# VH-VL binders against tRNA threonylcarbamoyladenosine biosynthesis protein TsaE (tsaE): the designs that were tried, part 5

Target 1, 162 residues: tRNA threonylcarbamoyladenosine biosynthesis protein TsaE (tsaE), of Nostoc sp. (o52749)
Amino acid sequence: MTIDQMTIDQMTKIFLADKESTLNLGILLGETLTAGSVILLEGDLGAGKTTLVQGLGKGLSITEPIVSPTFTLINEYTEGRIPLYHLDLYRLEPQEVLSLNLEIYWEGIEIIPGIVAIEWSERMPYKPSTYINVLLTYGDEGSRQAEITPFNCTISDLIATK

## First folded at step 14 (VH-VL; from w1 with light chain S33H)

Design x1
Fold by OpenDDE, look of step 16:
Structure x1 (fold): chain C 162 residues (1-162), chain A 123 residues (1-123), chain B 109 residues (1-109)
Amino acid sequence: as target 1 above (162 residues)
Amino acid sequence: EVQLVESGGGVVQPGRSLRLSCAASGFTFDSYAMHWVRQAPGKGLEWVAVIWYDGSRKYYADSVKGRFTISRDNSKNTLYLQMDSLRAEDTAVYYCAKVPYEGKGSYTHFDYWGQGTLVTVSS
Amino acid sequence: SSELTQDPAVSVALGQTVRITCQGDSLRKYYAHWYQQKPGQAPVLVIYGKDNRPSGIPDRFSGSSSGNTASLTITGAQAEDEADYYCSSRDSSGWHLVVFGGGTKLTVL
C-alpha cells in the first residue's frame, strides 16, 4: 500500500500535565491495543517517549523494568498480556534502519505479533501500512502534549474496552 | 531450479584451517542472505553463521565465533566458510542454506538446502 | 544462547495423528520453523511461522504455538513421514541468531 493510498484519521491532542499523565496514557494504550499494533513515537529528547512505553508495559502487565533501548536497539518483553517490542532508532541513520529489516517485528512471519513501540520513528525510511503516530511535545511548566494520529486505523482502536 | 552445492570438505588435523564453498544457481544469489548450518554425525542441526545479501552484515554462533569467517563472492554466486583453529567438535556435515526473501537479511527460515559437505577433524 | 527442547523420539500408527512439540523461551516471541530430515538427506522446510506450509508440502502438516511451545502436527501419518524433525527459531540472545531443537525421531508403525 502506497502512502497516497493510506487513510489518515482525525488527530487527537491530549494534554499531559506531568510524567504521571504520560505514563497513564501509556497504560491506556497497553490495555487497549491488540497484537499487531505499531506505535511510532516522535519527540525531542526528554519529551516522555520512554515514559509512555513504560506505561504501555504496565498496561500489558509487564513487571520487569522497561528501560530505554538506545544502546541495545531492541528490548523484547514477553511476560505481559502480549509481547512488547521496544525499539529506539536514536543512534541509527535511515539507511542503517533499512538494512536491519525491522519490519519483521510487525510483518508477523517470524516474530509473534505484539505491540511494537518505536522511538525516534522519524528516522524510519519506511512506515508500516497501519500504525499510530504519537508526537510528544513540550508544554509550559513541564507539561507535555501528545498528538495521536492513526494511519489506516481509527482512534477508537485506542479506546477499545476490555 | 534452485541449487546449492557445497564443497571443500575433507579430513584435517586439529588446529588446521579449511575453507568451504557453496555454489549457488537458479536464483538471484546477490539478493539473498545465506546461512551455514552443520550437523555432527548422528547428531542434530546446529546453526553456524549468516551473511547479508551484500555481505554488509555477518553473525556467528558462539561456538565458532572468532574462528570461522563467512563470506561471499556475488560475482561468482559462491558462499564461503573459512574455518580456522579447527577442533574435533567441528566435525560435521556442513550445509549452506538460503532465506526465502530478497533483500531481507533478517529472516531465519530456510527454503533451500545443499546436500552438505563432510568435515572431519581428527588427529 | 537460547535452547529449544524436543522429545528425542515419538511414534505414530499409520493414518493416525501425531504432535511433535518444541519448547523454549525464544518461542514466547518467535515462531518456530520445522524441518524434516530423512537419512542421508538434507533438511526440508515443512512449516514456517504461525502455520505456513511451503509449496509441495502435504496439507497433513500443520503448525501451532502456545506460550513457550510450538508444535508440528501430522494429521493422518503416512509411511513416508518417518524422519527426524527439527524445530528452529531466532535466538533469544540475539534476534539475528538462529537456534535449533535437538530433533525428534518419528517412527511410523
Scores: ipSAE 0.875, ipTM 0.935, lowest interface PAE 0.5, mean pLDDT 94
Fold by OpenDDE, fold request of step 15:
Structure x1 (fold): chain C 162 residues (1-162), chain A 123 residues (1-123), chain B 109 residues (1-109)
Amino acid sequence: as target 1 above (162 residues)
Amino acid sequence: EVQLVESGGGVVQPGRSLRLSCAASGFTFDSYAMHWVRQAPGKGLEWVAVIWYDGSRKYYADSVKGRFTISRDNSKNTLYLQMDSLRAEDTAVYYCAKVPYEGKGSYTHFDYWGQGTLVTVSS
Amino acid sequence: SSELTQDPAVSVALGQTVRITCQGDSLRKYYAHWYQQKPGQAPVLVIYGKDNRPSGIPDRFSGSSSGNTASLTITGAQAEDEADYYCSSRDSSGWHLVVFGGGTKLTVL
């Protein structure tokens, strides 16, 4: 495995006053992201990672309930504009993640490109060449903050694709 | 040149066991996931099982789960299928098949197949 | 397990184009792979993924997908193309599992 030079574009910080705000951010991402997009989600338990993915689903016009894949590892939703692949690595060690070859979800060889959303992405021993990192942190009074960092892409690209 | 040669097939009575082998050559065997696929006489292809390149993961079709065991000996470049509690419906030509990518066990298309070995389960 | 369905048989005149279609819910998220099998022979991969052709496979073979379907197209069928064709994909019941279609017997007239 070779180390590729990755570019880190401008980070965007977004204040999320409540769960609805987190959901709305997800909706926006679901509406703007294109097939092949990978979103890596970081944050403590309860930070709103799943809520964000629920928003993604809604933005993709998925009517099926989006649920945490903590125990299923991967939930796949195909009823939206593009497929949503929701992964949760909470229960996995990095070596376990490596052996699963989860890159198949964004490589586009056997799995149809969609949006790949990976919770607990810090457990990944490797990252895609292009992705968006979203760090959700706790704020005051139940609020959250999202730090969105594009890697080898731009956040403005998300807006342009809408 | 990639070669896969299955062996171990034959006629066996229901309830008995049989062990198939697949001898691999022409590629770095220990770097590729391997699959078993079977085909009943005059019927279609049916996926049976997969084993990771390092043997760390195995998956089975529901039709054989609990009865068949896939394994490999990388030092011998050999893939195995232990078939226990054989049934008449297990009668088929059994193919070993190779995935095309090194170090990636999760791929599911096969670039090379053996010629197969016939297993007949009959009383 | 998931199900992939194919027409049992299709025919094509020599030099004409034929399309073999595979249908199943798994194809909404997984690409189909296609295998050619001639009598008494092992299957041969002819198309994989979106539209990838392995080395040695003639360019008259192509793959496509739409909705819950995948198709193998032979543009300019040759006599040697007479065979059984099987689609395959990951199984929607388990992403590490594999499923095959029932196969389509192609007759070249």
Scores: ipSAE 0.914, ipTM 0.956, lowest interface PAE 0.4, mean pLDDT 94
Fold by OpenDDE, last read:
Structure x1 (fold): chain C 162 residues (1-162), chain A 123 residues (1-123), chain B 109 residues (1-109)
Amino acid sequence: as target 1 above (162 residues)
Amino acid sequence: EVQLVESGGGVVQPGRSLRLSCAASGFTFDSYAMHWVRQAPGKGLEWVAVIWYDGSRKYYADSVKGRFTISRDNSKNTLYLQMDSLRAEDTAVYYCAKVPYEGKGSYTHFDYWGQGTLVTVSS
Amino acid sequence: SSELTQDPAVSVALGQTVRITCQGDSLRKYYAHWYQQKPGQAPVLVIYGKDNRPSGIPDRFSGSSSGNTASLTITGAQAEDEADYYCSSRDSSGWHLVVFGGGTKLTVL
């Protein structure tokens, strides 16, 4: 596999005052993203990556608890509007990630397209051709900031897909 | 032309061991994940095991886990299935099967199958 | 392990269309692959993924999916299509694992 050059679109910065705000951002994404969407999540431990994915699930009308897939590596949820594939690469080295062929989750060959959310995506040795990158950073007083960068897509697509 | 030729089948008593081989040719064997699939006489297909192209990963069906060992010798273009503690329910034609994509072990559909080798476990 | 269920037998008149269906929870997230097996022969992949035909497979074979089901459709069945057909997918209990349906015997009348 090779790393393709990606077109970087405009970054959007969003202030997240609290955990609920992070969740709401996820909800919005879950409500607007379409099957085949890939969200790459970056951020320090506790930055709210899992919370965002929980929001995604809620936006997709998933009722079962969404938990961190740190140990399972992949959690798959199929009760929502579209499947949610929650991946966590925290425990993996890039070469290990490569051997797992995680691209199967967004290539649509064997796995039905859904939303793919990948935590610790910085450990990926390759990226999808199209994805949204979300960097969560700590702010003051428990707040967070989300930096959303679309690659080969636009953030406005999130609205257009509603 | 891709060829997969299974061998090593035969009649064995329960509790015994048997090792199956699958000789591969016509493709870069060391670049493809390989699977074993079995079929009991008059029954359906049952997935048995998979091994990554480089042998780095192996997975088994629960029905054979702890008893069967999948392995490969890429220098010999050969896939193996070591079957220990054989049971009557292990009686089947055993097929080796190839995934269609190089360097990718995670795919689960098979573009080529061998003709199979019969394993009969009976007292 | 997850399971895939198929009708054990179906029939189709020559030249007519038949649909073989596979059902299982795994199909809510995984596509089904389909294999044809004739007596005394190894299985042959006829459809994989959403609707992909391997080289050499006639275009009368097609695949579809809906909900927790997947279907193989033969449009214009030929005599040589008489065979057992197995669906397969990843196992819900582990994405590295594979599961097969029980198979469907197709008779061409």
Scores: ipSAE 0.914, ipTM 0.957, lowest interface PAE 0.4, mean pLDDT 94
Fold by ESMFold2, fold request of step 22:
Structure x1 (fold): chain C 162 residues (1-162), chain A 123 residues (1-123), chain B 109 residues (1-109)
Amino acid sequence: as target 1 above (162 residues)
Amino acid sequence: EVQLVESGGGVVQPGRSLRLSCAASGFTFDSYAMHWVRQAPGKGLEWVAVIWYDGSRKYYADSVKGRFTISRDNSKNTLYLQMDSLRAEDTAVYYCAKVPYEGKGSYTHFDYWGQGTLVTVSS
Amino acid sequence: SSELTQDPAVSVALGQTVRITCQGDSLRKYYAHWYQQKPGQAPVLVIYGKDNRPSGIPDRFSGSSSGNTASLTITGAQAEDEADYYCSSRDSSGWHLVVFGGGTKLTVL
């Protein structure tokens, strides 16, 4: 047994042929993820981060529009199965993120647990102990690829199509 | 034992100023966010302001914004509320209150309260 | 600011169970916290978050939430439970702001 070495869960790569594929991945995650789940989204502008969150909302049965909170920082949705907390850190530096104490969204002390989706999570100076990282990258013909990496959790059944 | 002792209350005329103090003991004052909460006679509780453990962030209720200033002196273990342009509706018992979590200003429940100091704004 | 609404008064017979409610849209996403205030005294935290009871608070006090409503339940009410009870929560319109309900006077009969 390796002392002081963290365990790393297996990464999964998913081909996303079009925008609808990205949306459907989000729907699957919204239908299956439990309250307290944190999704950290990475990728360049236009890579599909907001489309994935729109899928999350659909999977949660949220019918109100889901838009990126690039300027407002946080949009909170309570219509669906569990709350959706949608954050966008694009305009912040890591020290500004640190000072916000964003961990309140997943600690379950004052904020009712839901799904936390954080766009531009590269700006975070720290990570939750448990999260799912999704890196969206460009491909050919308008396609994308999702690299889904769980940290201290398992997601293999969450993305399996039955 | 944690103690919070407010002082500086009294009777003042409208438009005047007062400075409230809250002397803290029994805990590491400079690790905790601090709040002011007030209660008008015969009325409910009303949140007033917060200051983070290092003074880096301050937030105010709309009813006092621009007139009140929260501050702290960590070397003296003292929280302050400077109240300018006082109005009759500012008449209340003022409490200082402590957040239970070290280094975290965003948490909003209070495990210890002082006994309060009365401010009366009247001619 | 978000509004938290409480009934002004509730009565309970000694030894019976009472529920004090707090309503507000922000309670769909933020837990309520509960304070007891006896005449001439500062408030005392009795429940915070989902159902957390501070040290020294009797286990007859519990909390719950559903939809836009949070509740404080006292099972087996005692004479010393007669007090004003306030809910509070964070204000969704301002990230670090706090809001209180109007308070509920509990009378133990």
Scores: ipSAE 0.762, ipTM 0.870, lowest interface PAE 0.7, mean pLDDT 88

Design x1
Fold by OpenDDE, last read:
Structure x1 (fold): chain C 162 residues (1-162), chain A 123 residues (1-123), chain B 109 residues (1-109)
Amino acid sequence: as target 1 above (162 residues)
Amino acid sequence: EVQLVESGGGVVQPGRSLRLSCAASGFTFDSYAMHWVRQAPGKGLEWVAVIWYDGSRKYYADSVKGRFTISRDNSKNTLYLQMDSLRAEDTAVYYCAKVPYEGKGSYTHFDYWGQGTLVTVSS
Amino acid sequence: SSELTQDPAVSVALGQTVRITCQGDSLRKYYAHWYQQKPGQAPVLVIYGKDNRPSGIPDRFSGSSSGNTASLTITGAQAEDEADYYCSSRDSSGWHLVVFGGGTKLTVL
C-alpha cells in the first residue's frame, strides 16, 4: 500500500435509525458522487451494504431493481446518470480477487467510469488510490451506524447534508 | 521485438480435430494473457477464447464452447488451441493476440497480433 | 453474446475527415477499441479506451463515445488509411468476453 493510499481524511460517523436511513445515505451518495468514484463497503451480513447500493442506484436514477451480486460477482447498471458497477466479494478469497483484476472498473481504460461499489471490500488485497470507505454496523435493537472515511478525497460537504 | 507466429493450420474434414500453436517471443510470455481471434474468409473478426497468464482462467465464445480448448506452455512460450468436432463454420484464419499489461488477464484490447494460420474444414 | 454494429462501407476523399461509428449496448459501459486491417495482414490496434492512441499510430486517428455508440475519426484521411476497421469491446453478457463489430470498409477516393 502506497503512502497516498494510507492517507486518511476525517472519519465521519452517521447514525442510521433504520433501513430507510441507510437507503437515504445511498441516495445522497448516488446524487453527489461523480464518475470514477469508488465506494468500499464493509460490514457484517445484514448490515445494509446492499441497501446502501440500492440507494446509490436510486440516487443515480436507475429504475431497474438492484440486487445483490453475491453469485454473479458483478452487476452493471447503465440506465442511470452514470454507470453503477456493483461488486460483491463475499465468496472470494483475496488471491481470487487479485486474479480478477477488478481495478479495471476504476482505472478508466476499458470500462467507462461510473460509481464502483464493492461489498465485502475487506477481502481486497489492494485498494484504489482514491476511494470512500463505508463501514456499516448494526446493533441488537436494529440501530445502524455508518463510518465513512475518505481516502485521498473529501466528502465533508456531502456528509454535512446528512 | 514482440513476435507471434501461429502454426498448425490446414485442411480437415468435419468432425476431425486440429491443434493450433502460437509461438511467442520478444516479451515475457508467462506474464501476459493471450487470446485467439478468428476470421472466416471474406468475413469479420470473431473472438474465440482467452487464457490467463498462468492458465488459471479460461473463457470461450459460445460458438466454440465444449469443442475448443485453449491452453499454454509457459516453459515453451507457446499458446495452443485444441479444436475438436470441427465444423465447416470453423473455417477461418486463426490469430493469436496479446494483451498489453503484465500479470493481468482481464484486459480485452490487443496490442500485438500474429499473422494467422488458415484452418479449412471441408468434406 | 452482445452485438456491435457498423456500416459495412464508407468512403472519404483524400485529406477529408471521416467518422466510423460502432453501436451496441455494451458501449454504454465499455469503451470500444478499434483495429485497422489491410488485405492479407493482421489487425492493428489504432485506438483503445476513451481516446488512447498506441505508439506509432498517427495523430489523425482519434476515438470518441456517446451513449451506446463509439466512433473512430480520421482527420485528414490518407491513401494508406484505406482498410477495414473493426470496433471491439467487452461483451455485455460477460465482462470477460470480447465482441467485435462487423467491420467497415473504408475507401479513400
Scores: ipSAE 0.910, ipTM 0.956, lowest interface PAE 0.4, mean pLDDT 94
Fold by OpenDDE, last read:
Structure x1 (fold): chain C 162 residues (1-162), chain A 123 residues (1-123), chain B 109 residues (1-109)
Amino acid sequence: as target 1 above (162 residues)
Amino acid sequence: EVQLVESGGGVVQPGRSLRLSCAASGFTFDSYAMHWVRQAPGKGLEWVAVIWYDGSRKYYADSVKGRFTISRDNSKNTLYLQMDSLRAEDTAVYYCAKVPYEGKGSYTHFDYWGQGTLVTVSS
Amino acid sequence: SSELTQDPAVSVALGQTVRITCQGDSLRKYYAHWYQQKPGQAPVLVIYGKDNRPSGIPDRFSGSSSGNTASLTITGAQAEDEADYYCSSRDSSGWHLVVFGGGTKLTVL
């Protein structure tokens, strides 16, 4: 399914006062998202993308440290309620991303469905048919703002799975 | 019909080199990732290497990394395995295998295999 | 490299059901694929992914997974099913790498 064929739902803006707030948002997402969910993360360096994923891990009851996969590209965590696949495209150009066929992580053919969290998702040349986009931006005094946009799904659906 | 035919096997001494070929037909070769898998006599299967459809990416098993080189010539529909610094433990039937999906090099299950070519490394 | 373990040999009576199991940490995140190999022949894919059967493979073959295990089940074993069976998956040490189990020799009695 092409991007222009995807349904864009209403954006939700969330104020994040501090790092703990970002973590808590991740926890909520980790508790509510189901296997097969894809979260695309956007934001400048230090915006809290990794912190959000750490929250996801905590929400999934993952106890091992969740670290940035900037250099490993992909970190996989299997001790939680469902697997967490943490991807970071920071070092990749869109054409490189294309060649890696990262869609294997959400297609469910060879990799067991879990939550896929992709940092620097703006580097993706194509996107899943269904996903949640999270844009993290800097606010005043160390705060952040999360802009959450569901594509071919709803945020309320995420809450309903809680 | 998909056909994969390995060749180049033989008897070589340790430390020598050998190049295997896999001739492909019956499918759009340049659109599929290809793999090498080997099997020592009376033993199980061991994955060796993979190459992307366009040759842009290659990955190797630790047991052959630094010694083997996977390559392909899409104009000839041929897959290659250059084996250098051969060891006795490299003795095996070598199979070429294809993935089932076009333009997707990341998949790791194989829908077609060749009949294999035997490589024997002995002093 | 990660490891997949299989029982070296199992037996099944003709017409009965047998399950061949594969175990390994990689199976917590990757599905297993199954290959059948008869003497002097190349391996043949019989099951891939969650439970996908390639064209030409009899419906008596099925796949399942649980925890760190994957299983190939033959429901109503036939004489021609006597073969070596190998599980395979991505390697937990690298998502581009592939690992095979040690193989299970299935004897049909």
Scores: ipSAE 0.914, ipTM 0.957, lowest interface PAE 0.4, mean pLDDT 94
Fold by OpenDDE, look of step 21:
Structure x1 (fold): chain C 162 residues (1-162), chain A 123 residues (1-123), chain B 109 residues (1-109)
Amino acid sequence: as target 1 above (162 residues)
Amino acid sequence: EVQLVESGGGVVQPGRSLRLSCAASGFTFDSYAMHWVRQAPGKGLEWVAVIWYDGSRKYYADSVKGRFTISRDNSKNTLYLQMDSLRAEDTAVYYCAKVPYEGKGSYTHFDYWGQGTLVTVSS
Amino acid sequence: SSELTQDPAVSVALGQTVRITCQGDSLRKYYAHWYQQKPGQAPVLVIYGKDNRPSGIPDRFSGSSSGNTASLTITGAQAEDEADYYCSSRDSSGWHLVVFGGGTKLTVL
């Protein structure tokens, strides 16, 4: 994936041949996205959502292991370029999500802005005003595909100056 | 005008129980999360507990977990703190405080405080 | 449970600037809030978040953050600013928990 592809204000489909490709996509996003960015992750179990977030962490220069927050709900990492907030809604119903007020992570009032990555975002009864949606789907022979869609933004608008 | 009035404080022996109340007025009580914060005489502020607007979620400081119970009656615009197995270190002025945003229980700064009620635990 | 630390006491001359600092690991990801407390009174919120002042709070009060620290600055201290000041934030051990600093007594000379 190139920077030019990241600047397209339309849905972008990316072929992911293997786990390493998914990780690399995450790394790119972690290197380019700015504080306040929200990534909503969709996909079936095993589609590579956590792998993508691990890539995000690597791109942010986070050194501690990034693990699935399925049971903890929220993992927060502060060692990187900017904070990474990793959420997993797998075990929650939409009404439970609503009551948690997860918007505190991108509103910037009490929590320092960082990158918010939400797994199983389809369980959200509400969406941020601005976000990137990433749909991970299975392909043939173990491959995957990422569909990246910006909402009320362009990917380039979320790219930090390098 | 927002008003919070705590009551129920007094002198109790260790091991006893006490129930505090906070009467709220001047705002839509059932739409706001409420907190308890305490302050030992001559000491600093210590967070105690929080309850969501609808009572669906409750969280406690480790120092009171298992002994204190936060609750509310929205029909009476009243917040409660049931304190069981009281200890000398629980001696403090207890304040009730509200968050500034409706329906957002996760916020942790407080725009209004009561004047507090004193709880003294001594033999 | 996380901890926030403050100097127990600071002083400032009338009309001068003073900075009260709060330090703790939670401040790496959470903003600090500041409360003013005068003797025999309940705390009053003076700053919240990055640098937000509630209505009625003078503009001489401001907030800042850096690393694992947060600071309350009073630019042009007035006699009525003499009080205890407490920082507060979310607890690093649980985003739904709250923690307070030990408080700083500000004397205006």
Scores: ipSAE 0.841, ipTM 0.917, lowest interface PAE 0.5, mean pLDDT 93
Fold by ESMFold2, fold request of step 22:
Structure x1 (fold): chain C 162 residues (1-162), chain A 123 residues (1-123), chain B 109 residues (1-109)
Amino acid sequence: as target 1 above (162 residues)
Amino acid sequence: EVQLVESGGGVVQPGRSLRLSCAASGFTFDSYAMHWVRQAPGKGLEWVAVIWYDGSRKYYADSVKGRFTISRDNSKNTLYLQMDSLRAEDTAVYYCAKVPYEGKGSYTHFDYWGQGTLVTVSS
Amino acid sequence: SSELTQDPAVSVALGQTVRITCQGDSLRKYYAHWYQQKPGQAPVLVIYGKDNRPSGIPDRFSGSSSGNTASLTITGAQAEDEADYYCSSRDSSGWHLVVFGGGTKLTVL
């Protein structure tokens, strides 16, 4: 039996009691996702998008500090199991995003496949054919909720134990 | 068949200007990003500049930034390189080259090259 | 400001296998592309991306990458393979920019 047979193909809601819970969700995704995976992150400022990406990095065994590239657009990390490409579209309009041809990061032609994590993906006027959507929302008492929706793919069912 | 033909090279004094042209045929020119690449005599290839299919984005190597201007006239299927404030180190064969994908200016490999035009900057 | 480093020259006996290498930190995240250039001619793309060979390029040409190193391999080298070989990739200082290695002169003995 392979891990592929214990996967989720539908939207899953996950309660995140604190920042460490968000980090641990990221770690699990970083440990289990394969090269070519695209994670689209949605949520308001402070909802935990960057904390989730920090977890992704830890799950990939990246020890470098991971910070949101809000002004630089992208940070690229090659230290871990596979590359991590961390984008933040906060400052861009959809027209500007379209003109950047971001699909180069997951098409596997010029850029070595890794995990692509895009913060503020609401700014994208188009989406890849295969991706994982993560919507982070505020809850009570400093908590968060993650709605994780795979599109044309599956993810580990272990995320449901967070 | 795809053809790229550079012209406008010649001998010019330092500090002067020269404009290169690249005539394109055999493909839908206005759908492809175009590049200039140069090669000094006996030396390696050096990337110079890129212009997106619609002219909306232009990028330059640091060695030419502020002195060279890439442009295109899609109605004439022609790419240009305006070279101002020329220096001896700009002496090279200049090639135009195209990316292989329509509408994708971010790609950085070239499926077709012209035969080049020689620019010599000397006193 | 990425830099790609190639050995200036390499030799191979006719019919033998040769590997031409290209090194740079950016190659940990970007594939290299390979161009062949014969004297007095324009460069010709022989390998792009991971190991993509354009139409018309002999199947003795292949590409690979590991760590910060990309390689062009010619299996069963022929006399007509004698040329300069350049690697190229994206410049990590600006992802729309291009960088070339210094070139490797291949001599077929």
Scores: ipSAE 0.778, ipTM 0.883, lowest interface PAE 0.7, mean pLDDT 90

